VHH binders against Transcription initiation factor IIB (tfb). Designs and how they scored, part 23

Target 1, 335 residues: Transcription initiation factor IIB (tfb), of Methanocaldococcus jannaschii (q58192)
Amino acid sequence: SVDYNEPIIIKENGEIKVVKIGELIDKIIENSENIRREGILEIAKCKGIEVIAFNSNYKFKFMPVSEVSRHPVSEMFEIVVEGNKKVRVTRSHSVFTIRDNEVVPIRVDELKVGDILVLAKELPNIEEDIEIDKKFSKILGYIIAEGYYDDKKIVLSYDYNEKEFINETIDYFKSLNSDITIYSKDLNIQIEVKNKKIINLLKKLRVKNKRIPSIIFKSPYEIKKSFIDGIFNGKDAKVFVSKELAEDVIFLLLQIKENATINKKSINDIEVYEVRRITNIYTNRKLEKLINSDFIFLKIKEINKVEPTSGYAYDLTVPNAENFVAGFGGFVLHN
Key: E = the ipSAE of ESMFold2; O = the ipSAE of ESMFold2 at other seeds; V2 = 0.75 times the mean of E and O plus 0.25 times the DockQ between their complexes.

## First folded at step 11 (VHH; framework vhh_7pa5_2)

Design E04 (from D06 with G107A; at its last look DockQ between E and O 0.88; V2 from the best seeds 0.00; counts 0 for: pae O 4.0 > 2)
Fold by ESMFold2 at other seeds, look of step 11:
Structure E04 (fold): chain B 335 residues (1-335), chain A 121 residues (1-121)
Amino acid sequence: as target 1 above (335 residues)
Amino acid sequence: QVQLVESGGGMVQPGGSLRLSCAASGFTFSDYGMSWVRRAPGKGPEWVSTISWSGGKTYYADSVKGRFTISRDNAKNTLYLQMNSLKPEDTALYYCARSRYSYGWYAMDVWGQGTQVTVSS
């Protein structure tokens, strides 16, 4: 079973989003008409929700969840692997490792530092025909990462040396006949844009949540990539104050076949997350099935006992697959 | 030694007021935008307000508009947050932060250690 705050990417009512597994399951249980109890387990049937799971070809896809469950716990274990990806799970919960070049489950209490775990190398790239173009998607990424808007205006700040992106922003909004005001001081530029149609779109997408909108998770590859370039401002690393936004970004990177390392830093009691885009850290080239799989293989760096966030541990049943992807960095978990 | 030091936190009844201060040192304060960010128990950091280098532009989260006022005194290297009509949901550790931008948007690169604000009956 898995800790309350662990991120999981889901598909629900046509929307793709990253949620906390505990928040999702608590809501399902609270709204269920028929709760089954098996000892300390609370179990509810689940309809209309899909999670990412792998099939016999070691490929990920969205698969339906049939049941959710929770149970009280007094301890959890935080598993940290290469790239500082992490997940909090119960002692008896199984994750996946490689034995004899096959992907097999292994219990957390059987793990040691240096063991290999299976994580997601990439996630399904669901591509729907959507009405967001590349130029808007890049600006949208920057607004979510750095920007401000209200009922009257959009506000973006830049260093003067970011001339290409500044010009792209001005040209885009000029093409929409927007009211644009530019302020400068020393080497800093601020662009204020008045455009009610775009502001209403930002409200519809709930951009003030500072989360990746569902429409981006469902967008074509080039839109996802342009959005990511906007978040990173053309650079290979970005520091996030929001853990939730960092988690969203990592799942989106996996959809475009990129990966990342995570550095958690404490700056005067503020925890921030540096996400650095990188190529794969490890791959197994011995079996064709593993070479062409959606898996990356990472060594365990730490196993730490931690307190559960909510006093409960959470789990999902994915029929026929018996696995799902969750955790900060895309861990493959047995169910 | 770039440093930000918050003060002025405390306990207050709902509907009360507090004024937070942030003393800046080790850099040219008037070149930078500044922000207040808060962290409620069990939650991640939440942006509260931003002010540009000159104080000429101010911005607020919807949850605090009309109740909070950000200001700065560049001669004294001090950032302020006047908080009125406080609610229990304003209970948080309040941080001041320096933006790398003069107009005070994100990419905050220097943080204070925070001052606790508690709003309870």
Scores: ipSAE 0.384, ipTM 0.764, lowest interface PAE 4.0, mean pLDDT 88
Fold by ESMFold2, look of step 11:
Structure E04 (fold): chain B 335 residues (1-335), chain A 121 residues (1-121)
Amino acid sequence: as target 1 above (335 residues)
Amino acid sequence: QVQLVESGGGMVQPGGSLRLSCAASGFTFSDYGMSWVRRAPGKGPEWVSTISWSGGKTYYADSVKGRFTISRDNAKNTLYLQMNSLKPEDTALYYCARSRYSYGWYAMDVWGQGTQVTVSS
């Protein structure tokens, strides 16, 4: 079973989003009229929700969840692997390792530092036809990361030396006949844009939540790539104050076949998350059978006993797969 | 030595008011935008308000718009947040933050230690 705060990418009623597994499961159980109890375990049937799981070909797909469950716990174990990816799980929960060129489950209480775990190298790239283009998706990424909007205007700030992106922004909104005002002081500029159509689109996408909109998770590869470039402003690293946005970005990077390292820092008691993009696997454990898999193989750096976030541990059942992807960095977990 | 020091927090009844201050030192205060960010118990940081270098532009989160007023006094190197009509939901540790940009925004590179605001009967 898995800790309350662990991120999991789901598909629910056509929307793709990253949620906390504990929030998801608590809501399902509390709204269910048909709770089955097996000892301390509370179980509810689940419909209309899919998670990412691997199949017999070692490929990840969205797969339906049949049941969710929770049970009280007094301890959790945080597993940290290369790249500082992490997940909090119970001692008896199984994750996946490699044994004799096969992907097999292994219990957390059997793990030791230096062991190899299976994580997601890439996630399913769901592509639907959407009505946003590459230029807007890049600007949308920047708005989510750095921008402001209200009923009247969109506001973006830049360092003057970001001339290419500044010009792209101005040209894009000029092409839409927008009312653009530019303010500058020293090496900083601010671009204010009045465009009711775009503001209404930002509201529809719920951009004020500062989360990756579902339409981006379902977009063509080039749109996802452009959105990510906007988040990172053309750089290879970004510091996030929002853990939730950092988690969204990790899952989206996996959809475009990129990966990241994570560095948690404290700045005056505020935890921030540096996410650094990598396009090459920073480790390469050569296993011929698994070359075409969606897996990456990472060494355990730490296993630490920690307190559960909510006093409960959570799990879900994926028929036919018996696994799902969750955790900060895309861990493969046995269900 | 770049430094931000918040003050003015405390306990207040719902519907009450508080005025937070943030004293800045070690940099040219008037070159930078400034923000307030809050963190409620058990939650992550939430952006509250931003003000440009001159004070000419102000921005607010929807949750505080109309109740909070950000301001600055560049002669005194001080940022302020006037908080009116306080609600229990406003209970949080409030941080002053400097933007890397003169117009202020999310690129905050210097943070204070925070001042506690508690709204309770």
Scores: ipSAE 0.419, ipTM 0.784, lowest interface PAE 3.4, mean pLDDT 88
ESMFold2 (binder alone), look of step 11: mean pLDDT 88; pTM 0.893

Design E05 (from D06 with S102N; at its last look DockQ between E and O 0.81; V2 from the best seeds 0.00; counts 0 for: pae E 11.5 > 2)
Fold by ESMFold2, look of step 11:
Structure E05 (fold): chain B 335 residues (1-335), chain A 121 residues (1-121)
Amino acid sequence: as target 1 above (335 residues)
Amino acid sequence: QVQLVESGGGMVQPGGSLRLSCAASGFTFSDYGMSWVRRAPGKGPEWVSTISWSGGKTYYADSVKGRFTISRDNAKNTLYLQMNSLKPEDTALYYCARSRYNYGWYGMDVWGQGTQVTVSS
């Protein structure tokens, strides 16, 4: 079972999004007409939700969830692996390791520093035909990461030396007959854009939430890539104040077969998350089925006892798979 | 030594007013935009307001628009936040931050230590 705040990418009613597993499961249980109890375990049937799980070929797919559950707990364990990916789970919960050329579950209370865990190397890339082009997707990523808008205007700020992106932004909004005002001082430029149709689109996409919109998670590779380039402003690292946005970005990176390291920093008692895009640096094993898998194998750096976020631990049932992907960095968890 | 020091926090009843100040030192204050960010109990940081380097442009989160007013005095290197019609939901630790004309979360590069505002019903 996993902690309330652990991120999980789901497909629900045609939308792909990253949610807190505890929020999801609490709402399902609270809205259920029939809650089954097995001791302290509360269980509800679940329809219309898919999570990512691996199949017998060690490939990740979206798979249906049949049931969700929660139970009271008094302790959790935070497992931190290479790249500072992490997840909080109960002591009796199972994660996955390698034994005798197979991926097998292992209980958290049997783990030690230095053990190898199975995580996601890549995630399924669902691609739909969408009306968002590469230019808008890049600007959208920048707006979500750093932008401002209200009922009247969009405001974007740039370093002056970002000439190509500045020109791309200006040209794009000019092509939409927008009112554009450009302010500059020193090495900084501010672009103020008035365009009611674009502002309404940003509201529809719920850009104020500063989360990756579902349409991006469902977009073609080139759109996803352009959106990510906008988030990172063409750089290889970005500091996020929002943990939720950082978690979204990690899952999206996995969809485009990229990876990242995470560095938690403190700026005057505010925790921030530096996400650095990388090519595949993680240790590989020469085993053909595992080499062709969607898995990466990472060593445990730390195992820490921590307090549960909500007093409950959460789990879900994926028939025929008995696993799902969750956690900051894409851990594979047994159910 | 770049520093931002907030002051003016305190306890106030719902409907009341409070004025926050942020003293800046160690940099040319008038070259930078400035922001207020708050952290409510049990929640993550929330952007509140931003003001351009000259004070000519101001921006507000929807949750505070019409109730809060950001301003600056470049001669005194001081940023202000006038908070009116305060609600219990405004209870938070309020931070002053230096912006590089970016008006989102990730354009703020220097932060103060914060000043506590408590609105008790």
Scores: ipSAE 0.000, ipTM 0.466, lowest interface PAE 11.5, mean pLDDT 85
Fold by ESMFold2 at other seeds, look of step 11:
Structure E05 (fold): chain B 335 residues (1-335), chain A 121 residues (1-121)
Amino acid sequence: as target 1 above (335 residues)
Amino acid sequence: QVQLVESGGGMVQPGGSLRLSCAASGFTFSDYGMSWVRRAPGKGPEWVSTISWSGGKTYYADSVKGRFTISRDNAKNTLYLQMNSLKPEDTALYYCARSRYNYGWYGMDVWGQGTQVTVSS
């Protein structure tokens, strides 16, 4: 079972989004009239939700969830692997490792620092035929990462030296007959744009939530790539104050076959997350024979006992697969 | 040493008002945008408001628009947040931050230690 705050990417009613597993399961249980109790375990049936799980060919797919559950717990274990990817799970929960050239479950209480865990190298790239162009997707990424908008205007800011990005932004909004005002002071350029059609589209996509819109998770590779370029402003690393947005970005990177390392910092008790894109996919030498799988194998750096976030641990049932992807960095968990 | 020091927090009843101040030192205050961010119990950080270096442009989160007013006095190196019609949901530790790009929370590079605001009856 996993901690309340652990992110999972789900498909629900045709929408793809990243949610906290505890928030999802608590909502299902509390709204259900059909709760089954087995000792301290509360179980509810679930329909219309899919999670990512691997099949017998070691490939990830969206697969249906049949049941969700929760139970009280007094302790959790935080597992940190290479790249500072992490997940919080119960002592008795199983994760996946390599044994005798096979991917097999192993209980958390059997793990040691230095052991190898299975994580996602890539995730399913579901592509729907959508009407979002490459230029808009990049601008959307800029706005979500660094932008502002209200009922009247969109505001984007740049360093003076980002001339190509500045020109690209100006050219895009000029092509839409927008009212553009440019302010500069020293090394900072601010572009204000008045365009009611685009502002209404940002409202429809709920950009104020500062989360990756579902339509991006369902978009073609080139659209996802352009959106990511917008988030990172063309760079390899970005600092996020929102953990949720950083988690969204990690899952989206996996959809485009990229990965990242995470560096958590505190600034006056405000946590920030540096996400650095990487092109060097981690591969354990013992596991070269699995190079055609969707898996990457990473060593455990730390195993720490921690307090549960909500007092509960959470789990879900994926029939036939009995696994799912969750956690900050894409851990494969047994269910 | 660059510093931001918040003050003016306290306890207030619902519907009441408070004015927060943030004293800046160690940098040219009038060259930078400034922001307020809050952290409520059980929640992550939430951007509240941003003001441009001159004070000519202001930006607000939807949750506080119409109730909160950000302002600055560049002669006194001080940022302000006037909070009216306070609700229990406004209970949080309020931080001031120096804004690199005059917008949102992602451009903030210097933070204060925060001042507690508690709205309860």
Scores: ipSAE 0.000, ipTM 0.481, lowest interface PAE 10.9, mean pLDDT 85
ESMFold2 (binder alone), look of step 11: mean pLDDT 88; pTM 0.893

Design E06 (from D06 with S30D R98K G107R; at its last look DockQ between E and O 0.62; V2 from the best seeds 0.00; counts 0 for: pae O 13.5 > 2)
Fold by ESMFold2 at other seeds, look of step 11:
Structure E06 (fold): chain B 335 residues (1-335), chain A 121 residues (1-121)
Amino acid sequence: as target 1 above (335 residues)
Amino acid sequence: QVQLVESGGGMVQPGGSLRLSCAASGFTFDDYGMSWVRRAPGKGPEWVSTISWSGGKTYYADSVKGRFTISRDNAKNTLYLQMNSLKPEDTALYYCAKSRYSYGWYRMDVWGQGTQVTVSS
């Protein structure tokens, strides 16, 4: 079972999004007409939700969830692996390791620092034809990461040295007959844009939530890449104040076959998350099935006892697969 | 070297008003946008409002529009937040922040220690 705040990417009614597993499961249980109870465990049937799980070929796919559950808990364990990817799980929960070139489950209470865990190297790349082009997707990424809008205007801020990006922004909105006002002082540029059609589109995409819209998770590779370039403003690292946005970005990076390291920092008592993009780090197995897998193998750096977020731990059932991907960085969890 | 000191917080009833102040030192105040950010108990930071370096443009989170007014006095190096029609949901520690850009909390480089606002019957 996993902690309330652990991120999980789901598909629900054609929408792909990252949610907190505890919020998802609490909602399902709260709205359920028939809850099965097995001791302290509350169980509800689940329809219409898919999560990411690996198959017998060690490839990740979206797979249906049949049941969700929760139970009270007094302790959790935070597992931190290479790249500072992390997940909070119960002592009795199983994660995956590798033994004799096979991927096998192992209980959290049997883990030690230095053990190897199986995580996601890449995730399923869903590609639908969409009517969002590369230029808008890049601007959208920047708006979500740095931008602002209200009923009247969109506001984007740049350093002067971002000249090509500034020009792309101006040219794009000029091509849409937008009312553009540019403020400059020293090396800072602020672009204010009035365009009712674009503002309405941002509202439909719920950009105020500062989350990656479902249409991006379902977009062609080139659109996903342009959106990510907008988020990172062409750089290799980005500091996020929103943990949820950082988690979204990690899952999107995995869809385009990129990876990241994470560094949690505290700035004036506010936690922030530095996400640094990297390419594939290691291929250290000889078995063809493992070489061609969607897995990366990372060493445990820390195992820490922590308090549960909600007083509950959460789990879900993926029939036949008996696993799912969750956690900050894409952990593979046994169910 | 940059220092931001918030003041003016306190206890108020729902529907009441407070005026927060932020004294700034160690930088050229009117070269930078300034923001208010709040942190409610058990929640992450929430951007409240931003004002441009000149004071000519102001921006607000939807949750506070029409109730809060950000302003600045560049001669006194002071940022203000007038908070009217306060709700229990406004209870939070309020931070003054030096923004690199016109709005948003994603590009703030200096923060104060905060002033507590509690809205309770």
Scores: ipSAE 0.000, ipTM 0.362, lowest interface PAE 13.5, mean pLDDT 85
Fold by ESMFold2, look of step 11:
Structure E06 (fold): chain B 335 residues (1-335), chain A 121 residues (1-121)
Amino acid sequence: as target 1 above (335 residues)
Amino acid sequence: QVQLVESGGGMVQPGGSLRLSCAASGFTFDDYGMSWVRRAPGKGPEWVSTISWSGGKTYYADSVKGRFTISRDNAKNTLYLQMNSLKPEDTALYYCAKSRYSYGWYRMDVWGQGTQVTVSS
């Protein structure tokens, strides 16, 4: 079972998004007319939701969820692995490890620092016919990461040294006959853009939520890549104040076969997250049977007892697969 | 030493008003944009408002627009947030933050300790 705040990428009625597993399951249970109870376990049927799970070929796919459940808990365990990826799970929950060159489940209470866990190396790259322009997708990424818009204008701020991206932004909006105003002081540039068509599109995509829109999660590789380039503004690292946006970005990176390390800082009880894209992650743990798998194998750095976020732990049933991907960094969890 | 010190928080009834202040020291105050960010219990930080280096540009989150007014006095190195028509959902710890940029509201590099605002229902 998994903590309330753990991120999970889902497909719900054709839309792909990252949600908190506890919020999802609580809502399903609270809206259900028929709750089955098995001891302390509350169970509800689930329809129209898919999660990511691996199949017998060790490849991740979206797979249907048949049931969701929750139960009271008094403790959780936070597992931190290489790259500072982390997940909070119950003592009795199983994750996956390598034993005798096979992927096998192992209970959290049997884990120790230095043990190897199975995580996602990559996630399914779902591609639908709904496409947007590569140039727009890059600008969209930057607007979500650092921008502002209202009914009248889009506002973007830059370090003066980001000249190439500044020029790309100006050229893009100029090509759309936009009204562009540029302000500068010292090494700071602010660009204000009036373009009703683009503002209406941002509203349609619900960009004010500062989350990755479903259309991006469902887009072709090159659109996803361009969007990510916009988020990172040509850098290999980005600091996020929104944990939810950082979680979205990690899942999207996995869809384009990239990975990242996470560096959390707490500043006056505010947590910020540096996500750093990397060209190498520990891949020296190889097995011929798993060489074409979607898995990466990472060592446990820490196991810490923590308080549950909501007083409940959450789980879901994926028929025949008995696993799903969740957590900050893409952990494979046994159900 | 760069420092931001918030004050002016407290308890108010719904519909009430408060004025927050943030005293800045250790840097050239009028070179940088300034922001207010709040954190409600059990939630992540939420951007509230930003003001440019000169005070000429102001920006607000939709949830506070029309009720809150950000301002600055560059002669006194002080940032303000006038909060009117307060609602229970405005209850949070309010932080003053310095931007790396003269106009930008993201990429904040210095934060205060926060001042508590509680709107009793």
Scores: ipSAE 0.480, ipTM 0.802, lowest interface PAE 3.1, mean pLDDT 88
ESMFold2 (binder alone), look of step 11: mean pLDDT 86; pTM 0.875

## First folded at step 12 (VHH; framework vhh_7pa5_2)

Design F01 (from E01 with K57R R98K; at its last look DockQ between E and O 0.85; V2 from the best seeds 0.00; counts 0 for: pae O 3.5 > 2)
Fold by ESMFold2, look of step 12:
Structure F01 (fold): chain B 335 residues (1-335), chain A 121 residues (1-121)
Amino acid sequence: as target 1 above (335 residues)
Amino acid sequence: QVQLVESGGGMVQPGGSLRLSCAASGFTFSDYGMSWVRRAPGKGPEWVSAISWSGGRTYYADSVKGRFTISRDNAKNTLYLQMNSLKPEDTALYYCAKSRYSYGWYGMDVWGQGTQVTVSS
């Protein structure tokens, strides 16, 4: 079972989004007319939700969830692997390791530092026909990462020496006949743009939530890549104040066959997350099935006892697969 | 040593007002944009408002627009947040933050320790 705050990418009513597993399951249970109890477990049927799970070919796909559950707990274990990817799970929960070139479940209470865990190397790249272009997707990434907008204007700031990015922004909005005002002082340039059509699109996409919109998770590779370039402002690392946005970015990177390392930084009780892109991901396994799998094999660095976020642990049932992807970095969890 | 010290927090009834202050030292205050960020119990940080180096540009989250006013006094190295028509959902620890940029909330690199605001009956 899994902690309340663990991120999970889901597909619901054609929309792809990252949610907290506890928030999702609590909502389903509390809206259910028929809750089944098995001891301390509360179980509800689930329809219309898919999660990512691997199949017998070691490939990830969206698969339907049939049931969700929760139960009270007093402790969790935080597993930290290479790259500082993390997940909080119960001691009796199973994750996946590799033995004799087979991916097999292993209980958390049987894990040791140095053991190998199976995580996602890549996730399904859902590509739908969309009416959003590369230029807008890059600007959208800029806005979500560092932008501001209201009913009248969009505001973007750049370091004074980021000439290429400044010119790209100006050229894009000029091509849309936008009203552009530039403010400058020593340390930066701020670009203010009036364009009602773009502002209305940002509202439709709920950009104020500072989350990756579903249309991006469903977009072609080139659109996802351009959006990511916008988030990172052309750099290989980005500091996020929002853990949720950092989690979204990690899942999107996996869709474009990239990965990341994560560094948590804390100042005055404010936690920020530095995400550093890794574009060259290789397995050190020789069997073709493992080389061609969607898996990466990472060593455990730490196993820490922690308190549960909500007093509950959460799980879901994926028939035929008995696994799902969740956690900060894309862990494969047994169910 | 760059330092930001918030003050002016307290307990207030719904509909009340508070004025927060942030005293800045260790840097040229008038070169940088400043922000207010809040953290409600059990939640992550939420950006509230920002002001440019001169005070000429101000920005607000939708949740506070029309109720809160950010300002600064560069001669006194002090950032302010006037909070009117307070609601229970405004209850949070309020931080001031320094941008590394002149014009806004982007690139916050130094944070204060925060001042608690509690809105309840």
Scores: ipSAE 0.429, ipTM 0.782, lowest interface PAE 3.4, mean pLDDT 89
Fold by ESMFold2 at other seeds, look of step 12:
Structure F01 (fold): chain B 335 residues (1-335), chain A 121 residues (1-121)
Amino acid sequence: as target 1 above (335 residues)
Amino acid sequence: QVQLVESGGGMVQPGGSLRLSCAASGFTFSDYGMSWVRRAPGKGPEWVSAISWSGGRTYYADSVKGRFTISRDNAKNTLYLQMNSLKPEDTALYYCAKSRYSYGWYGMDVWGQGTQVTVSS
């Protein structure tokens, strides 16, 4: 079972989003009319939710969840692997390792520093036709990462040296017949844009939540890539104040076959997350099935005993797959 | 050397007011945008308000718009947040933050220690 705050990418009512597993499961259990209790375990049936799980070909797909569960716990273990990806799980929970060229479950209490774990190398890229083009998607990424908007305007700031992106932004909004005002001081450019249609679109997409909109998770590769380029402002690394946005970005990177390292820093109790993109991911495995798999194999750096967030641990049942992807960085967890 | 020091926090009843101050030193205050960011117990940082280098532009989160007013005095190197009509959900540790840019809602590179605001009956 996993901790309350662990991120999990789901599909629900046609929307793709990243949620906290504990928040999801608590809601399902508390709204259920038919709770089954097996000792201290609370179990509810689940419909209409899919999670990412691997199949016998070692490929990830969205797969239906049949049941959710929670139970009280007094301890958790935080597993940290190469690249500082991490997940909090119970002692008896199984994750996946590789043994004799097969991906097999292994219990957390059997793990040691230096052991190899299976994580996601890439995630399913479900592409739907959408009304958002590449230019808007890049600007949307920048708005979510760095921008401001209200009922009247959108405001973006740039370093003066970002001339190409500044010109792209101005040209795009001019093409939409927008009211544009430009302010500058030294090497900083501020662009204020008045366009009611775009502001209404940002509201529809719930951009104020500072999360990646579902339409981006469902978009064609080129749209996802352009959005990511906007988030990172063309750079290889980005510092996020929002952990949730950093988690969203990592899942989106996996959809475009990129990966990342994470560096967490704390400044006066404010945690920030540096995400650094990695585009050249290669396996050191020789078996063709493993080379073609959606997996990467990473060494455990740390195993730390920690307190549960909510006093509960959470789990999902994915029939026939018996696994799911969750955690900061895309861990494969046995259910 | 670079330092931000918040003050003016405290306990207040719902509907009350507080004025936060942030004293800045060790950098040219008037070159940079500034922000207030708050953090409730067990939650991540929530941006509250920002002000440009000159004070000519101000920005607010929807949850505080109309109730909070950000201002700055560049001659005294001081940032302010006037908080009116306070609600229990405004309870948080309030941080003053310096942007590395002239416009202050992002790019925060220096943070104060925070001042506690508690709104309860």
Scores: ipSAE 0.408, ipTM 0.780, lowest interface PAE 3.5, mean pLDDT 89
ESMFold2 (binder alone), look of step 12: mean pLDDT 90; pTM 0.918

